# Ledger of designs, part 32: VHH binders against q9y6x5

Target 1, 379 residues: q9y6x5
Amino acid sequence: LPPKLLLVSFDGFRADYLKNYEFPHLQNFIKEGVLVEHVKNVFITKTFPNHYSIVTGLYEESHGIVANSMYDAVTKKHFSDSNDKDPFWWNEAVPIWVTNQLQENRSSAAAMWPGTDVPIHDTISSYFMNYNSSVSFEERLNNITMWLNNSNPPVTFATLYWEEPDASGHKYGPEDKENMSRVLKKIDDLIGDLVQRLKMLGLWENLNVIITSDHGMTQCSQDRLINLDSCIDHSYYTLIDLSPVAAILPKINRTEVYNKLKNCSPHMNVYLKEDIPNRFYYQHNDRIQPIILVADEGWTIVLNESSQKLGDHGYDNSLPSMHPFLAAHGPAFHKGYKHSTINIVDIYPMMCHILGLKPHPNNGTFGHTKCLLVDQWCI
Below, E stands for the ipSAE of ESMFold2; O stands for the ipSAE of OpenDDE; V2 stands for 0.75 times the mean of E and O plus 0.25 times the DockQ between their complexes.

## First folded at step 11 (VHH; framework vhh_surovatamig_d1)

Design n3 (at its last look DockQ between E and O 0.82; V2 from the best seeds 0.00; counts 0 for: pae E 2.8 > 2)
Fold by OpenDDE, look of step 11:
Structure n3 (fold): chain B 379 residues (1-379), chain A 122 residues (1-122)
Amino acid sequence: as target 1 above (379 residues)
Amino acid sequence: EVQLVESGGGLVQPGGSLRLSCAASGFTFDDYAMSWVRQAPGKGLEWVADIKQDGSEKYYVDSVKGRFTISRDNAKKSLYLQMNSLRAEDTAVYYCAKESYNILTGYSFDYRGQGTLVTVSS
């Protein structure tokens, strides 16, 4: 029988939560599997870009999901909360569930993972749920496990997505110990439910399970605001994305717009597209706008309308506060092994290896995850 | 169309009390958690309190714990904030907010009323 893999994402689970809070169920999961303490995600550190990087092994400039809000100047199309299902945005890469499903006697399943409800390269997951934030974790889990257990062709790759602790991190801020403790306890309980469900169905011993996240969360403050309206008239540009990385489309000469913004705040870096630091791997895509603004950690870019969030993400991907974790359990993984760091793009070639899939060209390094796998040599 | 209308604000002395009300319409009220948020002069919005859909759970910002009580009446589609032992630092416009989450935009208070002004001064 082909190997099976379940990829689970808890949105916005900052890596150091594991050190600062108690997770009995997750720790038990880790004890019987492996842990990567820090995963360096891709820039920008937003939800859709990073989730797509996990399943493609590509930097954002390569897979084309460069933000949660995008604009394509050639087609004049917009990508936003109400317009995210056009295959146009996703077709610059091939996600792993498509690769898997195109194999003989295999199918893929998804519960609300970004992009899974979109036909990519004319292929949509055999089983999927349309995204709906109101659907409970239990219902998502029930569907995923049903598909893993009863499908023909068998589901060999599945994804499961959950919005916490991101939602609460935004609302309360990650430094609110009392509220975040409550929220993270609920997350741990959900992990307990996941493990219990898999055991009940007889899937636990043979299913590979990865629990990870797309990004962390940093504390914001009403005292750390950068107001663009104080620096430039709104008529001089179109805002494609705002905070903490703003994407600017000039309506006048680009140089003039740049000059108005370059000294707007000491807590914000302003880049022409060609001057974006190479380490971000965020330059070689037409969907990246001519000017980007990058706020320092904990600073919020605003217009005259004030920000409402006490926590946010999207900052420099080198910041520890932006880093998630990765835990895994199953036949492919060691037991009781901890690793310090990997890159988020390294997950893709690892998953391909586990599933016996030929990976598409990607930016991941399989060598970074060898120590997690029982069939590999660890240097 | 979602509508939230706050009332009950006013001028009160330190140590005094006020009760804010919010009338909700245009959505299924009992399907959503609700929050009170406030904006002090020259400051950004601040979360104050939230209440679960069925009223079973209530949470507060530290500065108002023991002094403020959030409640709701789902039959009346109403949200309330009982404010006791008011302080000068409680001075703000208070907003009723419908809680929502979007995977692309995250958590926000995009659905809120016009607010009601609370001024605490001697």
Scores: ipSAE 0.661, ipTM 0.847, lowest interface PAE 0.7, mean pLDDT 95
Fold by ESMFold2, look of step 11:
Structure n3 (fold): chain B 379 residues (1-379), chain A 122 residues (1-122)
Amino acid sequence: as target 1 above (379 residues)
Amino acid sequence: EVQLVESGGGLVQPGGSLRLSCAASGFTFDDYAMSWVRQAPGKGLEWVADIKQDGSEKYYVDSVKGRFTISRDNAKKSLYLQMNSLRAEDTAVYYCAKESYNILTGYSFDYRGQGTLVTVSS
């Protein structure tokens, strides 16, 4: 049987939710497979950048999706919800589904993973759904399983994306135990449905399944706002992205803009591009603006004194609150093994190994994940 | 295009009741979860309650549980908030909101209306 892999993301699933809430179905999945308790994601800890890092093994500066809102000064293009399907933005990397389906006798399938409805390097996922948040998890799963069972050439790599618990994490905040317990219970039920469906279709024994996420969530408050309008007049800059990492394009001398911002709040770090900490790997791309503002955990940069979010993400990737988990099950994986940490970029070379693909140049380290795999000697 | 028109606010004594209404137009009302949000004078926005598309699931902020009831009438394209046992801290402008999720921008509210002022005082 050819190796097959299903990659599943539940957006915004903070690693410590596993310790603080009940997940009978996910815990059974873990018991029969592997768990990585914390995945260190990439800065900035936003949805599109981290989903693309998972499937390319690259830091954001290298794959070019550096934020959920971007500006390219050469082409004058803006990346937004009206322009996110332009291949221009995605073509700085080759995601795993492209590499997979270009192999002889292989196809890829996708249910709404970021980028899978874009023809990246003139190649779109062999089977895909256009992004539509109104489509149920059941319908996404039905399409994925149908494609896994009924395609020629066979689908060997598939992805599935779900918006929760990110949406509810923003709405309620991760500290709202009552509402988050309800939300996370529903997610655990979806995981149960996923496993049951795969078993009923005869896929469970020979399909490798990864369940992971892109980032966590931290609690915000109306008491923790940074009002940018109080620090600098709008006429001095163009705002490319706002919170929690603001991207500032100066309209006047950038040192003057920097000086107006550097004392704006003790809860915000202000970086000239050349001074961005090396540990962020967030400097070497033209889409990264000349000045960035990085709010402290739980602080929100606003243009007014209000915010409608009680939880947010995008903060420093060293923060445990920004870290997701990874669980996996299938013939490639050990049973009952727990691992402390990996880097999110390590997932790509591991997936390439499982699928028998030659990875493109990337920032991941295969050695970090080899203890998860039955065909590897663990250190 | 989206229009949300709130009504039913007013001055009420502590312990009193009000029923807020929201008339919606410019979108397929039945396809969206709906919320009430509020803004006290000089304060930030607070989510109050939400209701799923078919009315089957309703959720509330802790401070209003047991006192407020959200409801919807999809045939009339209307959202309601029954507010009982009102307290001074419920004083705010109340907005009807259409909930949306965009994979780039995440969770959002659209509350384009003028809102309706609720004042709870002796």
Scores: ipSAE 0.386, ipTM 0.696, lowest interface PAE 2.8, mean pLDDT 91
ESMFold2 (binder alone), look of step 11: mean pLDDT 81; pTM 0.808

Design n4 (at its last look DockQ between E and O 0.64; V2 from the best seeds 0.00; counts 0 for: pae E 2.3 > 2)
Fold by ESMFold2, look of step 11:
Structure n4 (fold): chain B 379 residues (1-379), chain A 122 residues (1-122)
Amino acid sequence: as target 1 above (379 residues)
Amino acid sequence: EVQLVESGGGLVQPGGSLRLSCAASGFTFDDYAMSWVRQAPGKGLEWVADIWQDGSEKYYVDSVKGRFTISRDNAKKSLYLQMNSLRAEDTAVYYCAKESYNILTGYSFDHRGQGTLVTVSS
């Protein structure tokens, strides 16, 4: 049997939710598989960039999806909800589903993972759902399992994306235990449904399943705002992205714009592109703007308005609040093993190994995930 | 065209109560979670409460928990907010909002009514 892998993302699932809330179904999944307690994601800690990093093994500067809102200075193109399907944005990397389905006798399936409805390098996922947030988890799961069971050539790699707990984390705030406990219980029930469905269809024993996320969530407040209008007039710059990492395209001399911003708030770091810390791996792409502003954890950059969000992400990727987890179960994985941390870019070479695919050049380190795998010597 | 019409605001003393109503039209009301958001003078929009499509789940911002109750009547296409033990800090224009979600930009409350003013003052 060719090896099969289902990659599942619950968006915005902060790693410490596992410690602070009850997850009987996810805990059973982990008990019979593996857990990585913290996954260090890529900067900036936003949804599209990190989902693409998982499936390419690349830092954002290398795969080109550097934010949820982008401007490409060479082509003068803007990335937005109305233009997020242009392959131009995605073609700086080759995601794993493309590599997988180009293999003999293999196909790929997708339920709404970012990029799977785009023809990247003229190749779109073999089976996919167009993104629609109104489609229930049950329907997404039913499509994925139907494709895993019934396709010729067989689906060997599948993705499943769900918007929670990110959506609720933004709205209610991650520190609201009453609201988040109900949200997270519903998510645990969905994980239970996933496992039960796979068992009933005879997929569970021979399918490798990874349950992970792209980032965490930090608590925000109306008392922690950084108002750019108090420091600089809008006429001096074009705003490409706002918070918590603002992307600033100067309209006047760059140094003048920098000088107006550098002392705007003690709760914000202001970087010229060449001065962005090396540890971010966030410099070498034309889509990264000449000046970025990085808010401190829990601070929100605003224009003459207050944020309505109580939770946010996108902050420094060294912050534990930005880190998701990874759990996995299946014939490739040990049972009952816990690992402290990996980098999110390490997931890609591990998945390539499981599927028997040659990885493209990437930033991941296979050695970081060897201890999760039954066929590897853990040293 | 989505239409949301809020009512029931007014002047009330601290400790008092008000019940806000919202009449919805121009969309399938039962298919959407609904929210109350508010804007205090000189402040931005603040999410206050939401209720899921079938009324099974209700969520509140911490500052109003135990004092406010959201409800809906899907047959009447109506959303309600019962506000008890009102405080001066609750003074705001209250909006009924149809939630929309975009994977790139998150939740939006752009589909909201004209608002109803609640003033809590001695």
Scores: ipSAE 0.544, ipTM 0.836, lowest interface PAE 2.3, mean pLDDT 92
Fold by OpenDDE, look of step 11:
Formats: C-alpha cells, sequence, structure tokens
Structure n4 (fold): chain B 379 residues (1-379), chain A 122 residues (1-122)
C-alpha cells in the first residue's frame, strides 16, 4: 500500500508557545514522534504565501502567491478576500496534492487548506471543502478522516487547516498569558481529538501526520503605529497591501513616492523593488509592487483608520516571533527526536520523499530533514 | 443590512452598576462571536470582552475581570454587558461589535453599533 500523509496546520501557532504553555496531547504526539522547534518561514510571513510554500517548496517570488492581497499590473487582476479562486494566481507552481493526485491509484483530500478549492493546472483535489470559517474542526476532521479511510482511489495525501490560534492571537495579543492559555488549551484538545479519531479508525499506526503552522504572532500596540497619511497623500499611490508589509503602486513618479515615504518612520524600512534584500527572496515576481514598506516588529502601518488588532504577523521572517513549529508522527518518522530548526520550504521535499513522489524543482533542502526520517542517515 | 443597536448607558456613581444591551439584526446572530469595545475620551478603541457564538466561552480584558460579565441570548439576538463596581476609568462610549475572521484578512470587527455612553462620576 502506498504511504499516506496528513498535513495539519494550526494557523499562527508561534513556536515558543510550546515553551510557555502546556500541551499534554501535543507533547504526547511529539514524544512518540519528532519535533522541529523552529521553522523559518518565508517572507512575507502571511497565511496564503506560507501555506503555499509548504506544499510547493518554493519562495514566494517563485510560486507567485506573494501576499494575501495582490495586484497584477499586466492583467489588471486583483487577488483579495473576494477574489482568490482564479487559477491565474496559483498556476506559477504545482502544489503537492496535484502531483500526488496525478499518480496512479492515488487521490488527494483537503479541508480548507489555501488553494485546495482551486483548479490548479486544471486539477482540483478529488475531495475538498470550500473554505468556510464557520465550519467546526470536528466536521473538517470527520471529512478528512472519512476520505482517508474510505476513498477509491485511496486518499494518500490530505490537508487539514484550522484558524486558531491565529484569530485569538490577533484579538488578544500573544502576550496575554491568561486568555491565550485558554485558547491554546483548546488547540491541544483538538489535537487530542485528532489523535483519538485516527486511533478509532485504525489509521494511527500507518498514517504519517505532520502538525505545523504557517507563522507566529507578535504583540502590537496602539502606541506603535505608522500612519502613512502623515507622509504621503493617498492620491499619489494605490495601496495593494497594508501591514506590516505594505505594497505600494505609485500613481505618480516612483521616485517621488519613494522620497515621500523613505523617512516616514524610523520603524519602517522602505524599499524600491530592486533594492529589496536578497535574503527575503522577494524580488523576482511581477506581482511584487514597485515599492514595499516593511514595519519593524510590533509596529503597525495604518491609514487614518485605527486598528483593533493586538497581535499581527507578516514581519521579517528572521524574527523568532514569526516562526512556527513542526511536529510529526508515523512510520516515516523517528520517535522521541527533536531538531532545532529547518526552513519551511524544506517540508516539501520531505513530504515528497515520504509519499514516493518526484518533487518539482524547489528551494527546499532534503538534507535538512534527514534526521527526522527513519530511512535516512543522520550525521 | 447588519444593524447593532446599543442601549443601557448613563451616568452612575463609582461602585455602581449598569447593564448594557445590544440588539442585533440583519445577520445570523448565533453564527458569530460578539464583542464589547469601548472608547474613552481622548483614547483609542479598546476591546473589553467577547463571547463565543454559543456562549460557551467568555474572555475579558484584565481591567474588567471580576467586575464585568458578558452574555448573550441567541433567541433574542441580543448581547449584554453587566458592569459592576464601576470606576471612573470605565467612562467611555461602549460599542457592540460583530466579530469576523477571514483567512486572508484575519480577525476584525466587520460591524459596530453607534455606541452608548457610560459615565462614571461622583
Amino acid sequence: as target 1 above (379 residues)
Amino acid sequence: EVQLVESGGGLVQPGGSLRLSCAASGFTFDDYAMSWVRQAPGKGLEWVADIWQDGSEKYYVDSVKGRFTISRDNAKKSLYLQMNSLRAEDTAVYYCAKESYNILTGYSFDHRGQGTLVTVSS
């Protein structure tokens, strides 16, 4: 039988939550599997870009999902909350569920993972749920496990997505110990439910399960705001994305717009597209706008409208507060092994290896995950 | 159209109590978590309390813990805030807010009422 893999994402699960809070179920999961303590995600550290990086092994400039809000100047298309299902945005890469599904006697399933409800390269997951934040974790879990257990061709790759603790992190701020403790307890309970469900169905021993996240969360404050309206008239540019990385499309001369913004705040770096630091791997895509603004950690870029968020993400991907974790369990993984750090793009070649898939060209390094796998040498 | 209408505000002495109400319409009330937020004079908007869709979970800002109680009646499409042991620093316009989460835009209040003024003064 072909190997099976379930990829689970808890959105916005900051890595150091594992050190600061108790997770009995997750710790048990880790004890019987492996843990990567820190996963360096891709810049920008937003939900759709990073989730697509996980399943493609590509930097954002390469897979083309460069933000949660995008604009293509050639086609005049927008990517936003009301327009995110056009294959145009996704077709610059091939996600792993497509690769998997195109294999003989295999199918893929998805519960609300970004991009899974879109026909990418004319292929959509055999089983999927349209995104709906109101659908319970239980219902998502029930569908995923049903498909894993009863599908023909068999589901060999599945994804499961959940919005917490991201939503609560935004609401309460990650430094609210009391409220976040309650939220994270519920997350741990959901992990317990996941494990229990898999055991009940007889899937636990043979299913590889990865639990990870796309990014962390940093504390924000009303005292740390950068108001763009104080620096430049709104008529001089179009805002494509706002905080903490703003994407600016000038309506006047680019240099003039840049000069108005370059000294807007000591807590914000302003880059022309060609001057974006190489370490971000965020330059070589037409969907990246001519000017980007990058706020310092914990600072929020605003217009005249006030933000109510006490936590946010999207900052420099080198910041520990932006880093998630990765835990895994199953036949492919060691038991009781902990690893310090990997890059988020390294997950893709690992998953391809587990599933016996030939990976598409990617930015991941398989060597970084060898120590997690029972069939590999670890030096 | 989504509508949120707050009531119950007024003048009260320190140590006193008030009960705020919010009447909701124009959406499926029991599908959404609800919050109370407030804005004091010269200050920004501050989150006060929230309650889950089914009322099973309640969260509070530290400054009101033990004094305020959020509740809801889904049959009546109503949100409540019982405020006890009121303090001068609780003086603010209080707003009922509908919570929303989008995978692309994250957490937000997509609707808020006109507010009700609470003044705590001797």
Scores: ipSAE 0.739, ipTM 0.887, lowest interface PAE 0.7, mean pLDDT 96
ESMFold2 (binder alone), look of step 11: mean pLDDT 81; pTM 0.813

Design n5 (at its last look DockQ between E and O 0.77; V2 from the best seeds 0.00; counts 0 for: pae E 3.4 > 2, grease 25 > 24.2)
Fold by OpenDDE, look of step 11:
Structure n5 (fold): chain B 379 residues (1-379), chain A 122 residues (1-122)
Amino acid sequence: as target 1 above (379 residues)
Amino acid sequence: EVQLVESGGGLVQPGGSLRLSCAASGFTFDDYAMSWVRQAPGKGLEWVADIYQDGSEKYYVDSVKGRFTISRDNAKKSLYLQMNSLRAEDTAVYYCAKESYNILTDYSFDYRGQGTLVTVSS
């Protein structure tokens, strides 16, 4: 029988939450499996880009999902909340569920993972839920486990997505210990529900399960604002994305726009596209705008318009506050092993190995995850 | 169309009390968590309190804990904020807000009323 893998994401689960709060269910999960304490995600550290990196093994410049809000100047298309299902945006890469589903006697399932409700390369997941934030975790879990347990051809790869603790992190701020403690307890309880459900269905021993996240969360403040309106007139540019990484499309000469922004704040770096630091791997895509603004950790880029959040993400991917964790359990994984750090793109070749899939060209390094796997040699 | 109408604001002395109300319409009220947010003069919006759909859980910002109480009546489609022991720093326009989250846009207070002014002054 082909191996099975369930990939679970709790959005915005900062790695150090594991050190600062109690997670009885998750710790039990880890005890019986493996833990990567820190996962270095991709720049920018936003939800859709990083989730797509997990399942493609590619940097954002390569898979083409470079932000949660995008603009393509050639086609004049926009990527946003109301327009995110056009395959145009996703077809620059092949996600693992497509690769898996194209194999014989295999199918894929998804519960609201980014891109899973889109026909990518003319292939859509055999089973999927349209994204709806109002749908409970229980309902998502029930669907995923039903598909894993009772499908023909069998579901061998499944994804499950949940919006917490990201939503609460934005609202309360990650440093609100009391409120975040309550939120994170609920997350741990959901993990308990997941494990219990798998055991009840007889899936637990044979199913590989990865629990991870796309990014962390940093504390913001009303005292740490960068107002662009103080530096440049709205008529001189179009804003494609705002904070903490702003994407700027000039309406006038690019150099003039750059010169107006370059000294806007000591807490913001301004880059021409060609000058974006190489370490971000965020340059070689037409969907990256001519100018980007990168706020320092905890700073918010704003316009004269309304509300700031107490927590945010999207910052430099080298910042620990932006890093999630990875835990895993199943036949493919060791028990009781902890690893310090991997790159988020390393998850893809690992998953391909587990599933017996030939990976597409990717930026991951399989060698970084060898120590997590029982069938691999580890120094 | 989502509509939220706040009331109950006014002038009060330090140590005094006020009760704010919010009337909701245009959506299924009991399906959504609700929040109170406020904006002080010259400041940005600040989250104050929220309450679960069924009222089973309540969260507060630290500065109002022990003084403010959020509640709701789903039959009346109403949200309330009991404010006791008011302080000068509580002076703000208070808004009723419908909870909103999207995977692309994250958390927001986009659905809120016109607000009600609370002034705490001697």
Scores: ipSAE 0.732, ipTM 0.892, lowest interface PAE 0.7, mean pLDDT 95
Fold by ESMFold2, look of step 11:
Structure n5 (fold): chain B 379 residues (1-379), chain A 122 residues (1-122)
Amino acid sequence: as target 1 above (379 residues)
Amino acid sequence: EVQLVESGGGLVQPGGSLRLSCAASGFTFDDYAMSWVRQAPGKGLEWVADIYQDGSEKYYVDSVKGRFTISRDNAKKSLYLQMNSLRAEDTAVYYCAKESYNILTDYSFDYRGQGTLVTVSS
């Protein structure tokens, strides 16, 4: 009768969507469980880094997935959509599905959580789907529930990833009430389907379910562009990542490149690696480039003006617009409890506690999540 | 190789109608949502309409609601835009676009055709 946990991410779900839109199914889930109104995520506030932080409890500099586009100066390797499966990128940390499979002689299942289709430390999720954005939520859910009910050794930890509302947030912007209302209603219906499916299969009463996200979304516009080509010749640097945190590998003296960029825009901070603010915990990894450019909220760094998103994320993790929420339901959690904030790295030690696993060394604080759990005294 | 070929543009009077077509090849057409986007002279790209893979849901920018209708024929691998009650502000190059989401690069119009010019002028 092992404890079981399903971790669900709806990508790009900004915390204040809960206040600004109607979610009858999610609100019922919250009413019968717990809510954390704001989760302070890790810098940079991008998809792969934050999903890996959830499952490792580590800052980006410590787990090594420091952006969605990376270059490792020591090995000269590039991280891209054609090379994101190389274990080299992922092996600086041990995600919870690996720990689950190895420490307790258990199985893990995954429907497209970043990294679950990679053999990390020679260990891949026991059951998994290769990433494919064309696969419906229903099919992902069907696989997850089949594995939760039918596997030996039993699946005790499962993940499910969904691309919305991130995709639509980029397309329309978070302030497009008409389109975002439609998108968010569809997501709420999917949450209703999830709960109904778990009830029909007899899983609902004994499965712990966390519904969370990796980051929020900020409104962008054509009025808020930073044209990098207006400030510096391409021959002076290699561009590793563009917006809203640009990663700059100088081809000439680093100080010369820095000086050319420093006055490019009042809406962009330019940091030498050693000058990156300590609160970002974003300095001590070879994959962090010698110069980074951090755009102000809602500003976009562009080159030849080739394309623009109407919403974006990746900004300073102190910004409320970058923060997701966390909701949870199940035998481990209180009913009807609300909590104001936790750090995203705190989710990992809480999940390890629920599953009876020893966590790897991490940056999370178990005490921050004690009030969510029925077996803990709230201090 | 993905190919999108737009047609049906031209010169039309205000209040008139045009029907744009897009022939798609080089991918499984009915697996992807499709969009029309436009670029007015001297302006950036603007999303106009999109349609789900099976045609069940259709969405429009406010400025064209009630005037434009997006449709698709998956058997013919074709996307359409019926444009009624045309206005001068609708003057633009119209592009058919294949939508995709890449978890690393976020939302994109994965590929666009060469475009077809619509000019609304007296």
Scores: ipSAE 0.263, ipTM 0.636, lowest interface PAE 3.4, mean pLDDT 91
ESMFold2 (binder alone), look of step 11: mean pLDDT 80; pTM 0.816

